# Ledger of designs, part 54: miniprotein binders against b1l550

Target 1, 279 residues: b1l550
Amino acid sequence: MRLPEELLERARDIHSEAPSHRIKLDRVGSFGLKVPVEFKGFLLLAEADVWVSLPEGRRGVDLSRQVEAIYELSNPPKDPFSLCREAAISLLEKLNYADSSGVSIRFDAPLQDGESLKYYGVEISSIASDEIINKIRVEILGMTACPCTAELIRAYKSSEIAATHTQRSLGILEVSTKAEHPDPDKLASIIERAMSSPLRTYTKRPDEGGLVIRSLSNARLAEDVVREMIHLFLEEFGHLPEDTHILAAVRSMESVHMHDIYAERSFSLDEIRKEISSH

## First folded at step 21 (miniprotein)

Design gc10
Fold by ESMFold2, fold request of step 23:
Structure gc10 (fold): chain B 279 residues (1-279), chain A 96 residues (1-96)
Amino acid sequence: as target 1 above (279 residues)
Amino acid sequence: SEEELERLADEFRELAERLGYDEIEVTREGDRFTIEAERNGVRIRIEVEVNGKEIRITVTIEKDGRRIRFMYVITDPEKLEKYLEEIERIIKMFLR
């Protein structure tokens, strides 16, 4: 049963009333929505959160309008980055009492892996107020080979054994900027190129041997990986606004230890350029 | 070049015209131009700067005392049309 629309004229607008306790809220919204997106020819079901700020003088948020905003923009499915930016602006336009709005979208991005396919993790957000801040986080696994153990083994049998421990390492790049979201494939590529080698969905034995030899020839500490990620990031994305903020990190699941190693650096573009120019 | 700036300015003028703006002011200075227009209480300002193959676009929309600003830094020319379409969709949200 649909109630008569004319009741809207007679009913109190509970959401627009003042609350008993005048306390602003930072995020009020709908979380865990399923949204179709189109990414590089793939139709994916992404997870999305939408929210707005709530001023201290307003009792509630029009939650159905939040869902409406992102749903209208997601049909037909479109690229998740445009959806994220447009939805954040739409929320702020539709909910005029809010000082800010936000949208986050999470999905696994497909990536070609030889004759097969693999994936990397992507989470994007757009926070809108008088300016729009766009954030993207990519996470992808690679392989690292320990240079310290490699050198010790080389010294033990100078020319006979090339060996070291190898492990999976999770590389992370997170970028917050006023510009549009950076291309996630380029971020993933930066992370993979910083590693000793990429991971494969599958290999045959001759290819597996080659992969291991490549990893040993490109041995890197977790610290080396983070530094290389930063170097490669600056080459590709140095054009972004100077106040762009980056987090570069690696969590290495060291195969010979019970624990992981972690390395991280956060910086703004103007900060890191000053640091590099002083050396 | 001068021809590239003129083409970009024409594209943004056409964008504003498709949205129903009819008093469109375009100003130019060197490697940049600005488009300003107002319709139905919705004021737009689009600032475009070309530096080599890099195009910076800053869009400001004002409606009912609210100002929203967003930007693009385009280094891949194949993405220009996509972002122009996105800008048009965003401005259209405010003209309703």
Scores: ipSAE 0.750, ipTM 0.915, lowest interface PAE 1.2, mean pLDDT 90
Fold by ESMFold2, fold request of step 23:
Structure gc10 (fold): chain B 279 residues (1-279), chain A 96 residues (1-96)
Amino acid sequence: as target 1 above (279 residues)
Amino acid sequence: SEEELERLADEFRELAERLGYDEIEVTREGDRFTIEAERNGVRIRIEVEVNGKEIRITVTIEKDGRRIRFMYVITDPEKLEKYLEEIERIIKMFLR
């Protein structure tokens, strides 16, 4: 049953009232929405959060207008990056009492893997106010091979054995910039190239051997992986605004330990260039 | 190049015209041009700078005292059409 529209004339507009305590809120929104997106020809069901700021003099947010804003833009399904940026701006336009808005979208991105596919994690956001800040976080697994153990084994009896422990390592790149979101495939590629070897969805025996040999020939500490990620990032994305902020990290699930190893560096493009130029 | 700047300026002028702007000011300063227009209280300013193969676009939209500014740093010229379409959709949100 739909209620009559004329009731709007008789009912209090609760949302536009002043609250009992006049306190500004930074994020008021709808979280865990499911939105369709189109990514590289794939139709995916992504998870989205939407929010706006709420001034101290307004009691509530028009939550249905928030949800409406992103769903209007998601039909027909479109590129998740355009959706994220456009929805953030749409929220700010539609909810004129807010001084900022935000949208985040999360999905697993398909990636070509020979004749098959693999996936990596993507989370993007856009925060709109006087300016728009776009953030992207990419997470992808790779293989690392420990150079410390490799050297010990090499030194054992001047051994012809080329061996070390290998493990899955999770590489992370997070970029916050005033420019459009960086291409997630390029970020994922940077992470994989920084590892000892990429992971494959499946291999036949000769290819499996090749992956292991590749990892042994590119043995890297977690610290090495982070440094290489930064180097490769600068080659690909050095054109972004100087105040672009990056987090490069790796979490290595060491196969010979009960615990993980973690390495991380945060920097702006301006900061890292000065650091490198000083040497 | 100068040819690219001329094509870009024409594309952005046409974008503003499609949105119903009719008093469009275009100014050029070397490798940079600016499009300025106002319609129904919605003022836009689009600054475009070409530096080698990099195209930097900054869009400022002003309506009812609110200003929003966003940018693109395009290194792949094949993405230009996509971002022009996005810019057009965003400006259209402010026009009713």
Scores: ipSAE 0.731, ipTM 0.908, lowest interface PAE 1.3, mean pLDDT 90
Fold by OpenDDE base, fold request of step 23:
Structure gc10 (fold): chain B 279 residues (1-279), chain A 96 residues (1-96)
Amino acid sequence: as target 1 above (279 residues)
Amino acid sequence: SEEELERLADEFRELAERLGYDEIEVTREGDRFTIEAERNGVRIRIEVEVNGKEIRITVTIEKDGRRIRFMYVITDPEKLEKYLEEIERIIKMFLR
């Protein structure tokens, strides 16, 4: 039963009241929304968070307007990156008391693997104030082969291609920029190319053998993977603003240990260029 | 190229015209141009810089004393149309 609209005339606007304590809040919003998005011809149900800042003189945020803002933009479903940027801006326009807004969207991105499908994880955000900052995090699994064990076995058996332990490794690229979100497929490709080999959803026996041999021939430490990711990133995305911030990381689920090996580097484009040029 | 810059300037001018802006100022400076226009208290400034295959677009929208700035840096010409449409949609939000 819907209450009579006439009650709105009698009811106080609680959100517009002065708070008991005049304190600004950084983020007030709805988390765990589900929004439809279109990505590379797929219709996906993404998870979304929306928020705005709240000034010290206002008791609450109109949360219904936040939800309405993102759903208006998501019908019909569109590219999640455009949705993210547009929604962040729309929130500031619709909620004029806010000095900042934010949108986060999470989904699994489909990636073609022969006749099958694999995927990578995507988390994007747009933070809007006087300027907009866009962030993307891409995660994809690959395979690494250990060069240290390979060298030991080579020394022992004098083989051209030495056996070694292999494992799944999670590669991570996180980019924060004033530009638009970098292409997620390109980021995923960089990560895969930095690994010993990509993973396959399916393998036929001859293909599996070839995949493993390729990995053995391209053995890489976790440290090698991160450095290669950075190198490939600079080649592809060196045109981004100099203040663009990057996190490159790998988590290797080492097959000979109970624990993971982790390596990372955080940097801005200007910093890393100076570092590389100094060598 | 100079021809490319002129083409881009025309495209962005047309975008402003489609949005109902009538007083559009286009300023050209080297490898850059700026479009400035105002309609119903909504001011837009679009700065475009071309460096080889790279196009840098900076959009500033001013309304009711607030400013919002966002940027695109594109190297794939096929994405230009998509981002033009996005910019148009964004500006339309402020004109409502």
Scores: ipSAE 0.803, ipTM 0.930, lowest interface PAE 0.6, mean pLDDT 92
Fold by OpenDDE base, fold request of step 23:
Structure gc10 (fold): chain B 279 residues (1-279), chain A 96 residues (1-96)
Amino acid sequence: as target 1 above (279 residues)
Amino acid sequence: SEEELERLADEFRELAERLGYDEIEVTREGDRFTIEAERNGVRIRIEVEVNGKEIRITVTIEKDGRRIRFMYVITDPEKLEKYLEEIERIIKMFLR
């Protein structure tokens, strides 16, 4: 049932009214939208959040315009990073009362693994005001092997390749920058390379054996993984603005414990360069 | 290189022209150029700096007393076209 347009003309614009309490809101928007995106030749249904700030003198946000803004830009489906940036800017343009906007998009990114697929998690955001800040979080699982246990077993059995406990470890890189979102595949690659070995969706017996041997031969502490991630990140992304902020972290699901081991470092490019140069 | 900077300046000028800007000012200073143009109250400023293989693009759009600035840092030349297209789409949103 569609109401007559004449009735709509008689209705108060509730959103434009003065609020009962003149308080600015930081974020008002629609969360849990599903938007199509194109990523590396895949059409994905991503989850998206869109929001704007609300000035103290306005009762509500025109939420329909927010939704319209992102869906207009998502047809045809495009790169989620471009969509994120463009949508954030579009929100500010369309909602002139807002002094800031934001878009967040979440999806699983496919990675080719032989004839199968593996994946990594992506969460991106763009926050727009006078300037735009882009944020990306990449999460990918890898495998770690414990060097401490390996050393003990090596000492005990005098084996060249010592057995050790292995586990899945979640590597995390979060980058906030005034530049465009860093390449997610590169970030995922950094994480995988920082671990003992990558995971595989499908393995034949020889491949599985090789994967395990690789891990055993490249045993790394959670601390080693984080440090290696930072090192590799600096090599690949050292060109980003100096005020770019990075979180490098790993959560190791230790197979010998009921709990996880976690390690992290938060830094700006400026800070970490100064730290490294001081040694 | 100076040749690269000139090519980039031409590309961004052409971008502004495609967007219907007729009064385009291009200022070159060393390894940097700035394009400034105004159309129907939408002012754009595009600053491009070349440092070796790195291209830094800063876009500022001004409309109705608001300013929005965003940046690209390109190390892969293949991405330049993609971001040029994005910049064009973004500016078009303000010209609507």
Scores: ipSAE 0.791, ipTM 0.926, lowest interface PAE 0.6, mean pLDDT 93
Fold by OpenDDE base, fold request of step 23:
Structure gc10 (fold): chain B 279 residues (1-279), chain A 96 residues (1-96)
Amino acid sequence: as target 1 above (279 residues)
Amino acid sequence: SEEELERLADEFRELAERLGYDEIEVTREGDRFTIEAERNGVRIRIEVEVNGKEIRITVTIEKDGRRIRFMYVITDPEKLEKYLEEIERIIKMFLR
């Protein structure tokens, strides 16, 4: 049932009224929207959050306009990174009372693995004010083999290939930059290359054996993984602005413990270059 | 190269022309150029710097006393067309 338009003309615009308490809000928006995106030839349904700031003199945000803004840009479906940036800017243009806006988009990115698919997690955001800051978080599982146990067994049995415990490890790269979002496939590749081996959705028995042997031959601590991630990141993304901020982390789901081993480093490109140059 | 900068300047000029800008100022300083134009109170400034294979594009849009700035750092020439289209769409939002 739609109310008669004549009655709607008499209704007060509640959102434009002065609030009882004149306080600015940092974020007001709609969370948990579903938007279609196109990524590497796949049509995906992504989760999105949209928000703007609310000035102290305005009671509420026009939430319908926020929703309209992102859906107008998502039809036809486009690249999620472009959608994120364009939507953040569109929110500021459409909601002129806001001094800042933000968009976040979450999805699982498909990654080819032989004739099958694996995936990695993606969370992107764009925050707009006088400038735009783009953020991407990539999470992908890999495999690590423990070098400490391997060394102990090698010393004891004098084996060429020493047994050790292996586990799944979650690698994380988070990048915040004034440039466009870094390539997610490259970020995922950095994480996989930093581990003992990648995981495989598609493997035959001979390939599985080879994968495990390769992991044993490339045993790495959680600390080694994080350091390697940083090293590889600098090689691929050293061209980004110096104020670009990075979080490199790994959570190793150690098979010999009930708890996880966690390691991280947060840094700017400027900071880490100065650190490395000092050695 | 100087030839690359000239080609890029022409491409961005054409972009501004497609958007209906008629007064386009192009200034060149070394390995960078700046395009400035105004239409119906929407002022755009596009700064392009070339360093080897790296192209840095900084776009500033000014409307109604507000400024928005965003940047691209391109190392793959194949991505340039994609980002030009994005920039065009973004500027077009302000011209509505």
Scores: ipSAE 0.805, ipTM 0.931, lowest interface PAE 0.6, mean pLDDT 92

Design gc10
Fold by OpenDDE base, look of step 22:
Structure gc10 (fold): chain B 279 residues (1-279), chain A 96 residues (1-96)
Amino acid sequence: as target 1 above (279 residues)
Amino acid sequence: SEEELERLADEFRELAERLGYDEIEVTREGDRFTIEAERNGVRIRIEVEVNGKEIRITVTIEKDGRRIRFMYVITDPEKLEKYLEEIERIIKMFLR
């Protein structure tokens, strides 16, 4: 049932009215939208959140316009990073009462693994005001081997390659920058290279053995993984603006404990460069 | 680097022309150039700086007393065309 359009002329615009309490809101929007995106030749259904600020003198946001803004840009499907940036700007332009806008997009990114696919998690955002800030979070699973246990076993059995416990570990890189979103595949690669070994979607027996041996020969603490991630990040993305902020983290699902080991470092590019140069 | 900067200046000038800007001012300062133009109350400022293989593009759009600034840092030349197209789409949103 569609109401007669004539009713629109008689109805008050509730959203444009003054609120009972004159208070600014930071974010008002639609969360959990599904939008199609194109990534590396794959058509993906991503989850999206869209929002704007609301001034103290306006009761509500035109939510329909927010939804319209992102879907107009999503047809035809395009790169999620471009979509994110363009949508944030479009929201701010279309909703002229807002002083800020934001878009977040989440999806699983396909990654080639031999003849199969593996994946990593991506969450991107763009926040628009007088300036635009772009944020990306990449999460990918890898494997770590414990060097402490390896050293104990080496001392006990005098083995060239000491056995140790291995576990699945989640690596995280989060980058906030005034530049465009950093390349997600490069970020995922940094995380994998910082681990003892990558994970595989499938393994044949020789490949499985090789993967484990590689981990044992490259045993790393959670702390080692984070430090290596930072090192590799600086090599690849040192060209980003100095005020770019990074979170490097790992969560190791320890196989000998019921709890996880977690390590992180938050830093700006200028801060970490000064730290490294001082040693 | 000089020839590259001139080529980039021409590309961005052409972008402004395609967008219907008729008064385009190009200013060069060392390793950077600035393009300024105005159309129907929409003012654009594009600053491009070339440092070796790195190209930094800063776009500022002003309309109705509001200002929006965004930036690209390009190290792969293949991405330049993609971001030029994006910049063009973004500016078009304000010209509507």
Scores: ipSAE 0.816, ipTM 0.932, lowest interface PAE 0.6, mean pLDDT 92
Fold by ESMFold2, look of step 21:
Structure gc10 (fold): chain B 279 residues (1-279), chain A 96 residues (1-96)
Amino acid sequence: as target 1 above (279 residues)
Amino acid sequence: SEEELERLADEFRELAERLGYDEIEVTREGDRFTIEAERNGVRIRIEVEVNGKEIRITVTIEKDGRRIRFMYVITDPEKLEKYLEEIERIIKMFLR
């Protein structure tokens, strides 16, 4: 049953009242929304969060208007990056009491893998106030081969046993910038190229052998992977604003250990350039 | 590059015209131009700079004392049309 619209004239507007305790809130929103997005020809069901700041003098947020802001923009489905940026701005336009807004969208991105598909993780956000800050996090699995063990085995029997332990490693690039979100495929490519070899959805024996040979020919420490990710990132995205912030990281699920190895570096573009120019 | 800059200025002038702006001011300074316009209390400022293959676009929208500024750093010219359409949709939100 739909109640008469005329009741809105008689009911207290609870949300616009002052609260008993006048305390500003940083994030008030609707989390876990399902939104359709179109990514590289795929129609995906993404998960989204929307929120605004709430000033100390306002009791509540008009939550239906938050949900309205993103769903109006998601029909028809469009690319998640435009949706994210536009929805963040729409929230500020619709909820004039907020001094900031935010939108996050999460999905698994399809990536062509021979005749099949593989996937990598994407989470984007846009935080709007008097400026917009766009953030993207990409996570993709690759293969690493340990160079220390490879060298030890080579020394044991000079060339007869070409071997080392290989393992899955999770590469992470997280970028926060005033410019538009970087292309996630380029971020994923940077991560994979920094690894010893990419992972495949499946392989036949000759292809599997090729992956292992590639990894052995490109053995890398976790530290090397992070450094290479940074090098490749600067080559591809050095044009971004100087205050752009980056996190480059790898978590290696070492096949010969009970635990993981982790390496990371966070930096701004201006910071890293000063660092490399000092050498 | 001179022809490229002039084409970009025309694109943004046309964008403002599609949104109903009548008094569109275009200021050119070397490799940069600025589009300024106001309609129904919604003031826009679009600053564009071309540096080689990079196109830097900064959009500022002001309405009812609120100001929002966002930017693009385009290195792939095939993306320009997409971002122009996005900019147009964003400005239209404020003209409602």
Scores: ipSAE 0.751, ipTM 0.913, lowest interface PAE 1.2, mean pLDDT 89
Fold by ESMFold2, fold request of step 23:
Structure gc10 (fold): chain B 279 residues (1-279), chain A 96 residues (1-96)
Amino acid sequence: as target 1 above (279 residues)
Amino acid sequence: SEEELERLADEFRELAERLGYDEIEVTREGDRFTIEAERNGVRIRIEVEVNGKEIRITVTIEKDGRRIRFMYVITDPEKLEKYLEEIERIIKMFLR
């Protein structure tokens, strides 16, 4: 059943009315949209949120225009980073009453792991106003080996026996910048290199032994992992604008405790450079 | 090289031409150039700065009193063409 089109002339345009309370809203949007994206030759199903600001004098958002903005750009599927940036700008162009817009896109990124694949979490966003700010968060699991227990066991046996507890640790890098989104594979690589060893989808027994031995050779505190992530980030992305903001964090699921260990540092490139140069 | 900088400026001039801009002003100062143009009430300014192996591109689009500015910091030359295509698509959004 299709309703008669002439009803549109008799019905009030609820969205364009003034609201009963003239209060601006920061984010009004459509959340949980399913969007196809192309990433490194893979067709992935991503989840997206889109929103705009709503001025005090407008009662509602044209929601069909919001959804249109991202879906028309996602057909055919394309690079999620370009999609994110373009959709944020498109929202602002299509919804001329908004003074800001935002898009976020979430997906699991494939990463080659020998002859197999593993996945890491990616969430990107673009917020547009008179300028655009792009944010990316990468989460990937690695292995950490505790140096404190390793040293205790070495000292107790007065030997070269290398033993300690190992655990999964979640590494996090979050970058907010005026430049384009950093390459998520490079961010994931930084996190993995800062860990005691990477995790694998599977290993054969001799390779598993080598992985464990490698982790013992690179025993690290959660604090050391965060510091190493920052060091490696600066080497790779020190060229980004100075007001670029970074969060580096590790959540270690310590195998010998009932609780996790967490370490983090947030900073801008300008701030960390001043901190380092003061020494 | 200077030839590579001239080719880069030509690529952006051609980008504006493909979008239908016909009064394109190109200003060059050392390792920086600026492209300015206006068509159908859509003004664009593209500032490009080359600093060693890095190319910084800042795009400003103005239409109906609204201004939007965004940038790229390109260190991988293979990505330059991709971002030029993205910039072209974004400007096209404003040309109605």
Scores: ipSAE 0.730, ipTM 0.907, lowest interface PAE 1.3, mean pLDDT 89

